# VHH binders against q9y6x5: the designs that were tried, part 269

Target 1, 379 residues: q9y6x5
Amino acid sequence: LPPKLLLVSFDGFRADYLKNYEFPHLQNFIKEGVLVEHVKNVFITKTFPNHYSIVTGLYEESHGIVANSMYDAVTKKHFSDSNDKDPFWWNEAVPIWVTNQLQENRSSAAAMWPGTDVPIHDTISSYFMNYNSSVSFEERLNNITMWLNNSNPPVTFATLYWEEPDASGHKYGPEDKENMSRVLKKIDDLIGDLVQRLKMLGLWENLNVIITSDHGMTQCSQDRLINLDSCIDHSYYTLIDLSPVAAILPKINRTEVYNKLKNCSPHMNVYLKEDIPNRFYYQHNDRIQPIILVADEGWTIVLNESSQKLGDHGYDNSLPSMHPFLAAHGPAFHKGYKHSTINIVDIYPMMCHILGLKPHPNNGTFGHTKCLLVDQWCI
Key: E = the ipSAE of ESMFold2; O = the ipSAE of OpenDDE; V2 = 0.75 times the mean of E and O plus 0.25 times the DockQ between their complexes.

## First folded at step 13 (VHH)

Design ue8 (framework vhh_8dlx_2; at its last look DockQ between E and O 0.77; V2 from the best seeds 0.68)
Fold by ESMFold2, look of step 13:
Structure ue8 (fold): chain B 379 residues (1-379), chain A 121 residues (1-121)
Amino acid sequence: as target 1 above (379 residues)
Amino acid sequence: EVQLVESGGGVVQPGRSLRLSCAASGFTFSRYAMHWVRQAPGKGLEWIGNIYHTDSTYYNPSLKSLVTISRDDSTNTLYLQMNSLRAEDTAIYYCARHYWGEARKSPFDYWGKGTLVTVSS
C-alpha cells in the first residue's frame, strides 16, 4: 500500500495555547504520536506565505508569496485574499501536491489549503474545494475522507485548512481567556471529530496525519497604534500592505521617503530592501517592495483610523508569540515523542520523505525532523 | 467615520444598461481597493469584482463580460456599469471597502446599505 499523508492546518494556533488551555482530544492525538512544541515560521508571519512555505520548504523570497497583499508594477497585478487565483503569483515554486500527483498511480486532494484551487505549473490538486469560508469543517472533512477512500489513482497526499483560532484571535486577542477557551474547545472538538471519522472509515491506522499551523497571535491595543499619516503624506507612496509589516512603493525619491519614515515611531523599524536583516531571508524577490516597515510586537500600523483588532500576527519570526506547534500521528511517526523546535521549512522535506518523493531544492533540513520518524536512526 | 452610499438603482427593462454609483466619505478613498457585491432575493452574497487604487480591476468570472468597475478619485466615487441586463440581475447591489488585515476571512471592513436594481419586462 502506498504511504498516505493528511496535512491539517488550524490557522493562527499559537504554540503556547497547548500549555495554557485544555485539549483532551489533541492531547490523546499527541500521546499516540509526536509533538514539536515550537515551530519557527518564516518572515513575514502571515497566512499565505507560511502555508506556502510548509508545502514548498522555501523561504518567502524563494517561493514568491511574500505577503497576503502583493503588487507587481510591471504587469499591474495585485494579489490579495480576493484575488489569489492567478498562477502568476504561485509559479515560483512547486508545492508538494503537484510533485505527488505527477507520480505514477498517485493523486492529491485538498480542502481549502491556500493555493490548492490554483493551477500551479498548469497542475491543480487532483481533487479540491474552491475556497469558501462558509463551508463547515465537517463538509471539508467529508470531502477529504471520501477522496482518500474512493479515488483511482489513490489519493496519497491530502490537505485540510480551517480558519480558527486565527479569526477569533484577531477579534478577542490571545489574552482573552474566556473567549479563547470557548474557541479552542471548539477546535479540540473538531480534532476529536477528525480522529473519530478516520477511525470509523478504517483510515486511522494506515494514514499519517500532521496537525500544525502557520503562525501564532500577539495582543494588540488601541494604545499601541502607529499612525502612518502623521509621518508622511500619502501622495508620496503607493501602499501595498499595511500591518504589521507595511510594504511601501515610493512615488518620489526612495531615500526621501525613507527619511520621512525612519523616525516615525520608536516602535517601528524602517528598512530599505537591501538593509532588511539577513536572518529574515526576505530580500531577494521583486515582490518585496523597496521599503518595508516592521512594527514591534503588539503595535499596529494604521492610516489615521482606529483598529478593530485585539490580536495580530505578521511580526518578526523570532518572536515566540508568532510560532505555531506541530503534532503528528501515523505509521511513519514515533509514539509519545516530544521535540522542542523545528523550522517550518523543515516540514516539507520530512513530508517528501514520508511519501517517497524527491524534494525540489528547498531551505529545509531533513535532519531537524528525523527523530520524529520511525525509519530513521536518531542516535 | 467611514460611509459608503450607493445610488442609481431602480427598475430597468431587460437588455438595457445601468450605472450604479457609490459615494465614499470618512477616509482617503484614493488609497483603498473597493468592491461590488450583490444579493439576489432569497440568495446569498455574490462578489461582482473590485478595483484597486492602482486602477487594476478583477471580476467574478461568471460576470466578467457583463460588468465594468471604475473609480473617480477626484469625487471619491466608485462605479459599476452593467450591460445587457437580465431578470437574474435583479438584486441589492452593495459597495464595500477592502479590508487591510488577514487572509481567509471577509475581504471587506465597511459596507454600504445597498441600492435595489429590478430588471422587469
Scores: ipSAE 0.752, ipTM 0.899, lowest interface PAE 1.1, mean pLDDT 94
Fold by OpenDDE, look of step 13:
Structure ue8 (fold): chain B 379 residues (1-379), chain A 121 residues (1-121)
Amino acid sequence: as target 1 above (379 residues)
Amino acid sequence: EVQLVESGGGVVQPGRSLRLSCAASGFTFSRYAMHWVRQAPGKGLEWIGNIYHTDSTYYNPSLKSLVTISRDDSTNTLYLQMNSLRAEDTAIYYCARHYWGEARKSPFDYWGKGTLVTVSS
């Protein structure tokens, strides 16, 4: 039988939560599998971009999902959570579930992973749920496990997405120990449910399962605000994205806009598109706006009229607070092995290897994950 | 203070048209994308559509043929034109202000109190 892989994402699960809170179910999962303690995600460290990087192995400039909010000046199209269904935005890359379905006697399934309810390159997952935040984890899990167990052709790759602890991280801030303890306990219980369900169905021993996340969360404060309206009149630009990486589309001369913003705050770096640091791999895409503003960790870019959160993400991808973790279990993985760090784009070639798929060109390095796999030489 | 006030709701017969308005105040209306959402009795929130500050519009595919969203920045007003109303369109209709950067969560930071539309013969 072909190998099977379930990819699970708990949005906004910061890596160091594992050190600061108790996770009986997840720890048991890890004990019987592998752990990568820190996963360096892609810049910007937002939900749509990083989830697409996981399943494509590409930097954001390459796969074209460069933010949660995007604008294409040529077509005048917008991208956001409320309008993410246009294949125009996704077609600059080929996600793994599409690649998987191109193989004989294989199908893919998805429960609300970003991009899975969109036909990409005229291909949509054989089984999928339209995104609906009101649908319970249980229902998502039931569908995924049903498809994994009872499909023809068989589902060999599946994704499962859950919105926590990201939503709560935004609401409470990651440093709220009381509230976050409650939230993270629920997450651990969900992991318990997942494992129990797989065991009940007889899938546990043969299914490869990856539990990961797209980004972490940093603490924000009302004392750390950068007000753009204090630096530039709103008539001089169109705002495409706000915080912590603002995307600026000038309505006047770009240089003038830049000059008005460059000294706006000591806690914000202002970049012309061509001057964006190379380490971000965030330059070579038309969907990146002419000017971007990058706030320092914990600082929030605001307008006079904007709402504020106690936690946020999207910051420099080198910051530990932005990093998620990766845990995995199954026949492809070692037992009781811990690894320090990988890049988030490294997950794609690993998954391709597990599934026996030829990967598309990507930015991942298979060598970074070899030590996690039982069939590889670890040097 | 940011305020959104919906109006234009009421009782209408099936097949009729209705235009809802949303009056915005307390913020620079022209710089924000705006949304319409509704909640039918006993059902969850349903997204209807939005209009960006660039005037681009997007709609729920299930409602696309029946609704049109527009805006007047000079009067800080958002509109929802609904045609060929059906009993299933009975709901409280809300306007909401767009929040940048959100994903897989509420893309709105402010809501109106809503206006009730009842479609009944």
Scores: ipSAE 0.538, ipTM 0.818, lowest interface PAE 1.1, mean pLDDT 95
ESMFold2 (binder alone), look of step 13: mean pLDDT 83; pTM 0.829

Design we1 (framework vhh_5j56_2; at its last look DockQ between E and O 0.77; V2 from the best seeds 0.00; counts 0 for: pae E 2.2 > 2, unsure alone 64.1 < 65)
Fold by OpenDDE, look of step 13:
Structure we1 (fold): chain B 379 residues (1-379), chain A 127 residues (1-127)
Amino acid sequence: as target 1 above (379 residues)
Amino acid sequence: QVQLVESGGGLVQPGGSLRLSCVASGFTFSGSDYYAIGWFRQAPGKEREGLSDISGKSEGFTSYSDSVKGRFTISRDNAKNTVYLQMNSLKPEDTAVYYCAAGEYIRGSDHWTYDYWGQGTQVTVSS
């Protein structure tokens, strides 16, 4: 039988939650599998970009999903959470579920992973759910496991997405121990449900399962605000994305806009597009705006309107608070092995290897995950 | 289609108590983990402020602003599709129109949006 892989994402699961809270089910999962304690994600550390990086192995500048909100100056198109269905935005890369279907005549399944309900390169997942936040985890899990268990051609790659703990992280802030403990308890219970269902269906021993996330969460405060209106008139630019990485489209001379913003706050770095630090791999795409503002950790860029968020993400991808984790279980993985860190783009070549797929050109390094795999030598 | 109707407002003396109700129709509040009902208020000449919310999660996660913490309690009755705001130890500064709103979290939005609002109910705290 061909290898099968289920990729699960709990949005906004900060890596150090594993150290600060109890996860009986997840710990059992890890005990019988592998753990990567920290996954360095891509800049910016947002949901759409990082989820697409996981399944393409590409930096954001390469796969073209450079933010949750984007603007293309040539076509005048906008991308957002309410407008993400246009293949135009996704077609700069080939995600693994497309590769899986095209290379091996297999099926892919998806429960609300970003991009999975969009035809990319004229190919859509054989089985998928349109995104709907109202659909329960149980229903998503039931569909995924049904497709994994009884499809022809067989489903060999599946994705499952869940919005927590990101939603609650934004609402309560990651430092709210009372609320976040309850939220994370529920997440652990969902993991328990997932494992139980797989065992009940006889999938547990043969299915490779990866549980990961796209980013972490940092605490925000009303005392840490950067008001752009204090620095520049709104008529001088169009705001494409706001916080913590603002994307600025000047309406006047770019240099003038830059000069008005460059000293706006000691807690914000202002970059012309060509001056964006190389370490971000966030420069070589037309969808990146002429000027970006990057707030320091825990600082929020605002206009006159106040934000109600107590937690946020999107900051420098070198910050531990932005890092998720990766756990995995299945025949491809060792048991009881822990690894310190990988890059999020490293997941793609690993998944391709597990599935026997030829990877598209990517920025991942297969060597970084060799120690997780039973069929590889760990040096 | 979604409607929120507040009730329970009125005149009360300082130190008194009121219980506001918000009845939701057009959707089942407890039917989604990513719904929330929040209470807001707006006093004359002031901006509207959030006071408290409760999630649609089975556990009923709650939050409170500092201005009402310890005095106000949010709760829900799933059978009645109703959210309550118990307001104790009321002060003149609590005088405002109180609104309930239904919010939802959407993937990639990075914030909760309240899309549905009630008509509001007047609360006056005066001796």
Scores: ipSAE 0.706, ipTM 0.872, lowest interface PAE 0.7, mean pLDDT 95
Fold by ESMFold2, look of step 13:
Parts: structure tokens; C-alpha cells; sequence
Structure we1 (fold): chain B 379 residues (1-379), chain A 127 residues (1-127)
């Protein structure tokens, strides 16, 4: 009875790639469904925070995953890309797969969406894959479709995560047409495979599918480096996260550390926690450090070293280069409808509506997405 | 555990060709889309220079620095777990120690890191 939803993320898929590259399979998907051209994500525009914002509808300060690298002063715990499984970090919110599978006759499945291999509130996705980058897209898709087709209680919500184009975007930069064309072509082929697999298994007509991403990517350069060691001795602070938003835990008087940093570069804004702009919604969590440094678009904060990265993300969420897109297809969605922009936190209440779930308190606005849905009065 | 062994270096005349090999053990470079093997070089008194890399699971993505594009070609043999650098039209300024290195990308790390390096093989373009 309940509708089914598959949520797919291609990490680091910048919205304007859709305009600047060819995607025959994704364009067919959009033509039969809906497109949101820009999704305004949450600050900081990093992978773990934004994936959790999608599934909780919360700003980072509210869900507690405030960066890809975090430190909690009370417990002395560290979070990183290789140390992300402690439920402590995830327990400040309830992601949609937990709410979903706690309903009678429902389960959830996951292929490597951040957090789905963690027991959040003592509840882990009913079916899941432990994160392993060596697992092919085909195997991830095969597991998801097997679970959608065969599980009791039925899987009504599933997630699928893929690392590209983020990995290649970091390595080559978004402006490398040769390499990015090949990467994006492969992603489009994967989308074609996804649609074809769903059709062959009889899932396509009755499954709602969202294809989205967490953030974009901007071009970096060896000519745009901010050298922290030139401005402050590393002994005066603990570095929790580096670039493009550095998280600084002072070892000495906080004002002294701030004063040494505030004029370090004209291409970097330095904020005391209480002075972080309100529009970031990035202040009210103990995991946000006393001082943050926010580099300008395309600038890289380094510790007196050259940078090897050619692309990065994490910058101000008002930047179009940081914005992903959202496309969707299925019985809940209109056909051939295009929408300009939504906030990434709006995705959660929309998904709850599609699934018939009562959303937890969140920062999303259902009204922002109702025009995507066939069962809603839009105009 | 991961080991990389370069071979194929030596003395060659200007305009000549040379093929370097990098044999990997403890690391199957075609086992993940997020593994890469790169070639680097360093002459005495100069900074280490990245030349080319190959990544991806099946056929691989290749990249080249401007200094070698059109003259050098990276390739791989998955069955032998070996990456090659074909070096054509060699010049005296190509004289250096050549290294292969293995790298990987991890979700959320925001970079590729080359953690494993070979010992290097000397290439000398001269008489």
C-alpha cells in the first residue's frame, strides 16, 4: 500500500554540469519527470553534512554533522571520513530511514548513503551495505533492487550513493573538459543502467526515484593558496578541519588567535563563532569550533605547502558553484515540470509526504516542493 | 604490504624511446574506481613533478601534465597488475629518477592521496 521511494546521490554533481555537458539518459529521466535546476545546500557545503541534511531536513547546527572532520570537546571524540561510525555523532537527529522502518510493515534499504551503516538511535537501516568504495555501482544497484523486490516487510525507502563526480572533480577540477566529459558520460550511462534495471524488474512504474547530489565543485589553483603557517604558529591552536572552511580550536586566548588570523588574507573571512553570519544557520552546536575561517571561492587554505587538489567544495552555500540539482520521476511526480530552486532541507518533508510519514521537526518547507507533486494544489 | 617496483630505466640517446614498468603487489589497482597509479620524476635540485596517472576500474582514466603530453603514454595490464609509461622523443631534460605511486580516494576526504611509492628508476638521456 505505501508508496516506495529510491533516493540516489551522485556526490559532487554541480548543477551547471547539466547545461554544459550531454546527458541523454538523465535528460530522458527529467523529460518524464521533474527537474529542480538548483538546490541551495547547507553551509558548510561538504559531503557528510549535506547528505544528512537531505535525510533529516535539518541545518547542520541542528543535526550535529557539522563537517567531514569534527571534534567534540566534552567527550574528546573525533569524527572523520575514516572514523564515522560512532552513533554519538549521528544521534542528534532522526533520519528518514529510521522513521520509515519503525512504521508497521515497512523496512529501509541502503547502499552506502552516509550514516546508513550506523545504528542511529539504536536503529540501523533494515538492509544495508557497509561503506566500501571498491563495490561497483552495478553491485550497489543489484542489492537495492533485490531488496526493493523481495523483502518482508517490504522495503519502502531505499538510498544509493555513488562517489562520482566528486572524486574526479577534486582530482581534475570542474573545468577539465576532457576528463570531466568522460566522467560525466560514465555517470549518465549508470543512470541509463539504473532506469533499465528498474524497468526490467517491473519497479519503474510504481517506484518514485529522486536523483540528486550534496554539493557542486569549484576550480582551485596553485595561485590561490592561503598559507596559515605564515600568519600564525601552529602551536597556538588545534586544527580540526582545514579547507575551505577551517575549524580552529585555540590553545591560547581565543581573542589572540582571532587577531593573528583576521588579516591573514583578503581572500578569507575569519569568524568568531558568535559572529558567523545568521544566513549560514551555523552557530548553535558545540561541535562548531570557536573560530572558523571561510576561504573565498576557489581559494585553498594550506599549512605552508603546495596543494595537489584542482577542485574543491565546502564554500559559502550562496555560491552557484556549490549547488547541486534534483531530478525525480515516479507516480508522485509531475511529468515534464521544471522548477528553479529549492533548499536542500526541503527534500526531507517532501519525501515524508511521498511516503506518508509524519516528519520530525525540521527546517524544510513543504510548500517549496509541492509544485513537483501531482497530489498538491500548486496554482 | 603494498609494494611498487619500477623497472625499465636506463641510458638512452636524445630522440629515443623507453618504456617504464610499475609492478604492484598487495594492491590491485583495477579493483576500485577510486584507486590510481601515477608516474612522477625528480632531477637533483628540482621539485618532484607529476607526469601522468591512470585510474578507474575497467579501462581507466588517463591524465597527463603539459610537459609530457603527446610524448608519453600511460597504460596498464590488469592481468599483470602492471602500469606502463611509454616515453617517446626523449630529451636531455627528461633525465631524472622516475617513480610510480599508488593513490586512493575516500568518500569525504576531499582529495586523492598517494601513500605508496616505489624506489625509483633512473632515466638518463645522453651519450
Amino acid sequence: as target 1 above (379 residues)
Amino acid sequence: QVQLVESGGGLVQPGGSLRLSCVASGFTFSGSDYYAIGWFRQAPGKEREGLSDISGKSEGFTSYSDSVKGRFTISRDNAKNTVYLQMNSLKPEDTAVYYCAAGEYIRGSDHWTYDYWGQGTQVTVSS
Scores: ipSAE 0.445, ipTM 0.720, lowest interface PAE 2.2, mean pLDDT 92
ESMFold2 (binder alone), look of step 13: mean pLDDT 78; pTM 0.791

Design we10 (framework vhh_5j56_2; at its last look DockQ between E and O 0.86; V2 from the best seeds 0.00; counts 0 for: pae E 2.1 > 2, unsure alone 64.2 < 65)
Fold by ESMFold2, look of step 13:
Structure we10 (fold): chain B 379 residues (1-379), chain A 127 residues (1-127)
Amino acid sequence: as target 1 above (379 residues)
Amino acid sequence: QVQLVESGGGLVQPGGSLRLSCVASGFTFSGSDYYAIGWFRQAPGKEREGLSDISGYSEGFTSYSDSVKGRFTISRDNAKNTVYLQMNSLKPEDTAVYYCAAGEYIRGSDHWTYDYWGQGTQVTVSS
């Protein structure tokens, strides 16, 4: 019958956590499936943009979710983690769950993947949970498995999102081995529970499961702060997003604002929008502000002398600390295969292939993931 | 409605000890991994300073600022919905109003938000 896919994200799961911490359940999942050791994500390396890139195959400039905090100058609309439900923000792309459920005799389910509680192109996931951080992993999993087993038309694509280890990475920093090992141990137990639940419900053998993440995490420090107030008066600009990529909307002549910022710190690059490096693919959208400031790894842009963050992400997507991993298991995937790298945008065309969907135009390359798949010749 | 009530403050001599309590109501501390109780303090004329927190995980993950590490210990009693701060080797510079606060995490915010605060309990370290 129709192929089925469950896409799972553990937010902020840095690729090298797999080497530096113990994951008996995840390692068993990998041993019976495939691993991509590093996934090169999209710039900026933030939660909403990268989750949307996974499900659209598009760079941020093309899908329109360009940061966790955005401003659209034409409509004067604001987007944030608490103001994210206006379809306006999401409608510049078509995510895979929309394409999937528009197929004859198919539906989609979602447990809190960013965007799945929004009607995108007048289409919301067929079954979904509104975002609520207090809902346990068990309840999210119970809803997903209920929908996979008991829906008409059948659910063929499902998503499951969990906030760790991102929340703890920000709070403790990735170098806090005691707290991070306890958090990562709990995540491994949740992966064990997920696999065991799928086996008990008879889903495990015929369901394809991808476990991945959106970005990593780097250590921050109070001795690595960039104080914007020392370089420019607040009255000269509106701050749309602060760190580690600041988004600056000038209130006065743009060149004057740029000149005040360009020598602010040797640990920060200042770009006029047209000068943003081409390799970021982060220029051609009205939601990208006229000036951006990009901090070096581990540096924090602040307006005052202190910061409460011990870990952060959003930095240059070439940095290994920003890269997540991808693991997968199921009838579409090889067993015991490891692959070094893919681009995060490559996940979308692979998922479309597994589901038998025609992908929308996208930035992914199917050939980059073909060695993971049993129906492909690898070379 | 989330409410936090601190107790256990008072006058103590340098080198002494106190144990602060924070009783939570309307807040299921151990029911969500994304909630934590933190202890903060504020001396007159200074900014509020974060000292320690303990998460809602069943294991109770803890963290400490450098200013109190090794001297203060945070703990919890899930049956009483109560978090404690054991303060040892107290110094005059520890004199402040001590607050507990409940924090939560939301995807994409990139930090914990402390929206619920107790009324504070005074700690005075003096001969």
Scores: ipSAE 0.418, ipTM 0.711, lowest interface PAE 2.1, mean pLDDT 91
Fold by OpenDDE, look of step 13:
Structure we10 (fold): chain B 379 residues (1-379), chain A 127 residues (1-127)
Amino acid sequence: as target 1 above (379 residues)
Amino acid sequence: QVQLVESGGGLVQPGGSLRLSCVASGFTFSGSDYYAIGWFRQAPGKEREGLSDISGYSEGFTSYSDSVKGRFTISRDNAKNTVYLQMNSLKPEDTAVYYCAAGEYIRGSDHWTYDYWGQGTQVTVSS
């Protein structure tokens, strides 16, 4: 039988939640599998970019999804949460579900993973759900497991996406122990449901399952605001993305805009595109705007508008609060093994290995995940 | 399509209590985990402020602003598709138009948006 892999994402699951809250079901999952305690994600630490990095192994500058909100100056196109289905935005890379279908006589399935309801390189997942936040986890899980069990050609790669704890993190803030404990318990119960269903269907022993996330969450406050309107007139630029990494498209001379912003706040770094730190791997793409503003952890860039966010993400990818975790279980993985850190782009070559796929050129390092795999020597 | 209708406002003395109701039509409060119903208020000459909300989760996760915490309680009746705001120990400063709003979270938006609003109900606290 061909190897099978289910990739599950709980959006915005900060790594240290595992240390600060109880997860009976997830801990059982980990006990019988592997854990990577911290996954260093890509900059910026947002949902669309990082989910695409997981399935391509590429930095954002390479796969072209550089933010949740993007603008292309040549085509005048916009990308956003309400406008994400144009293949134009996704075609700068090849995600693993496309590779899975093109390299082998196999099928892929997806439940609302970013990009899975879009034909990429004229290929769409054999089975997929259009994104709809109203669809329950149960329904998503039922579809995924049905496809994994009954499809021909067989589904060998599947993705499952869930919006929590990101939604609640934004609403309550990650430091709200009362609300977040309830939300995280709910998530653990969902993991329990996932495991139970796989066992009931006889998939548990043969299916490789990865549970991970795209980013963490940091606490925000009304006391930590950076008001751009106090530094520059709105008529001098177009805002493509706002916080915590603002993308600025100047309407006047770029240098003038930069000079007005460079000293706007001691809690914000201002970069010309060519001066963006190399460690971010966030420079070599036309979709990155001429100027970016990067707020310090926990600071929010605002205009003269109110915000309902008590938590946010998108900050420096070196911050622990931005890091998710990775847990995995299945025949490809060891049992009871814990690893400290990997890069999020390392997941792609690992998944390709598990599925027997030839990976496209990527920024991941297979060597970083060897210790997780039973068929590899751990150095 | 979605309509929210507030009721229960009125005149009350300081220290008194009121119970506001918000009835939704064209929308089911328990229809999605990623919806929330919130209460807001706006006093004359002041900005609108959020007071409390309850999530679409079956558990009904609640939140309160500091200004009303300990005095106001949000609850819901799914059978009636109604959200309530029990307001106790009312103060003159609580005088405002109170609004019910329905919000949702969408992947990649990174914020909650309240897109549906009621007409508001006047609450006046005066001796």
Scores: ipSAE 0.715, ipTM 0.879, lowest interface PAE 0.7, mean pLDDT 95
ESMFold2 (binder alone), look of step 13: mean pLDDT 78; pTM 0.794

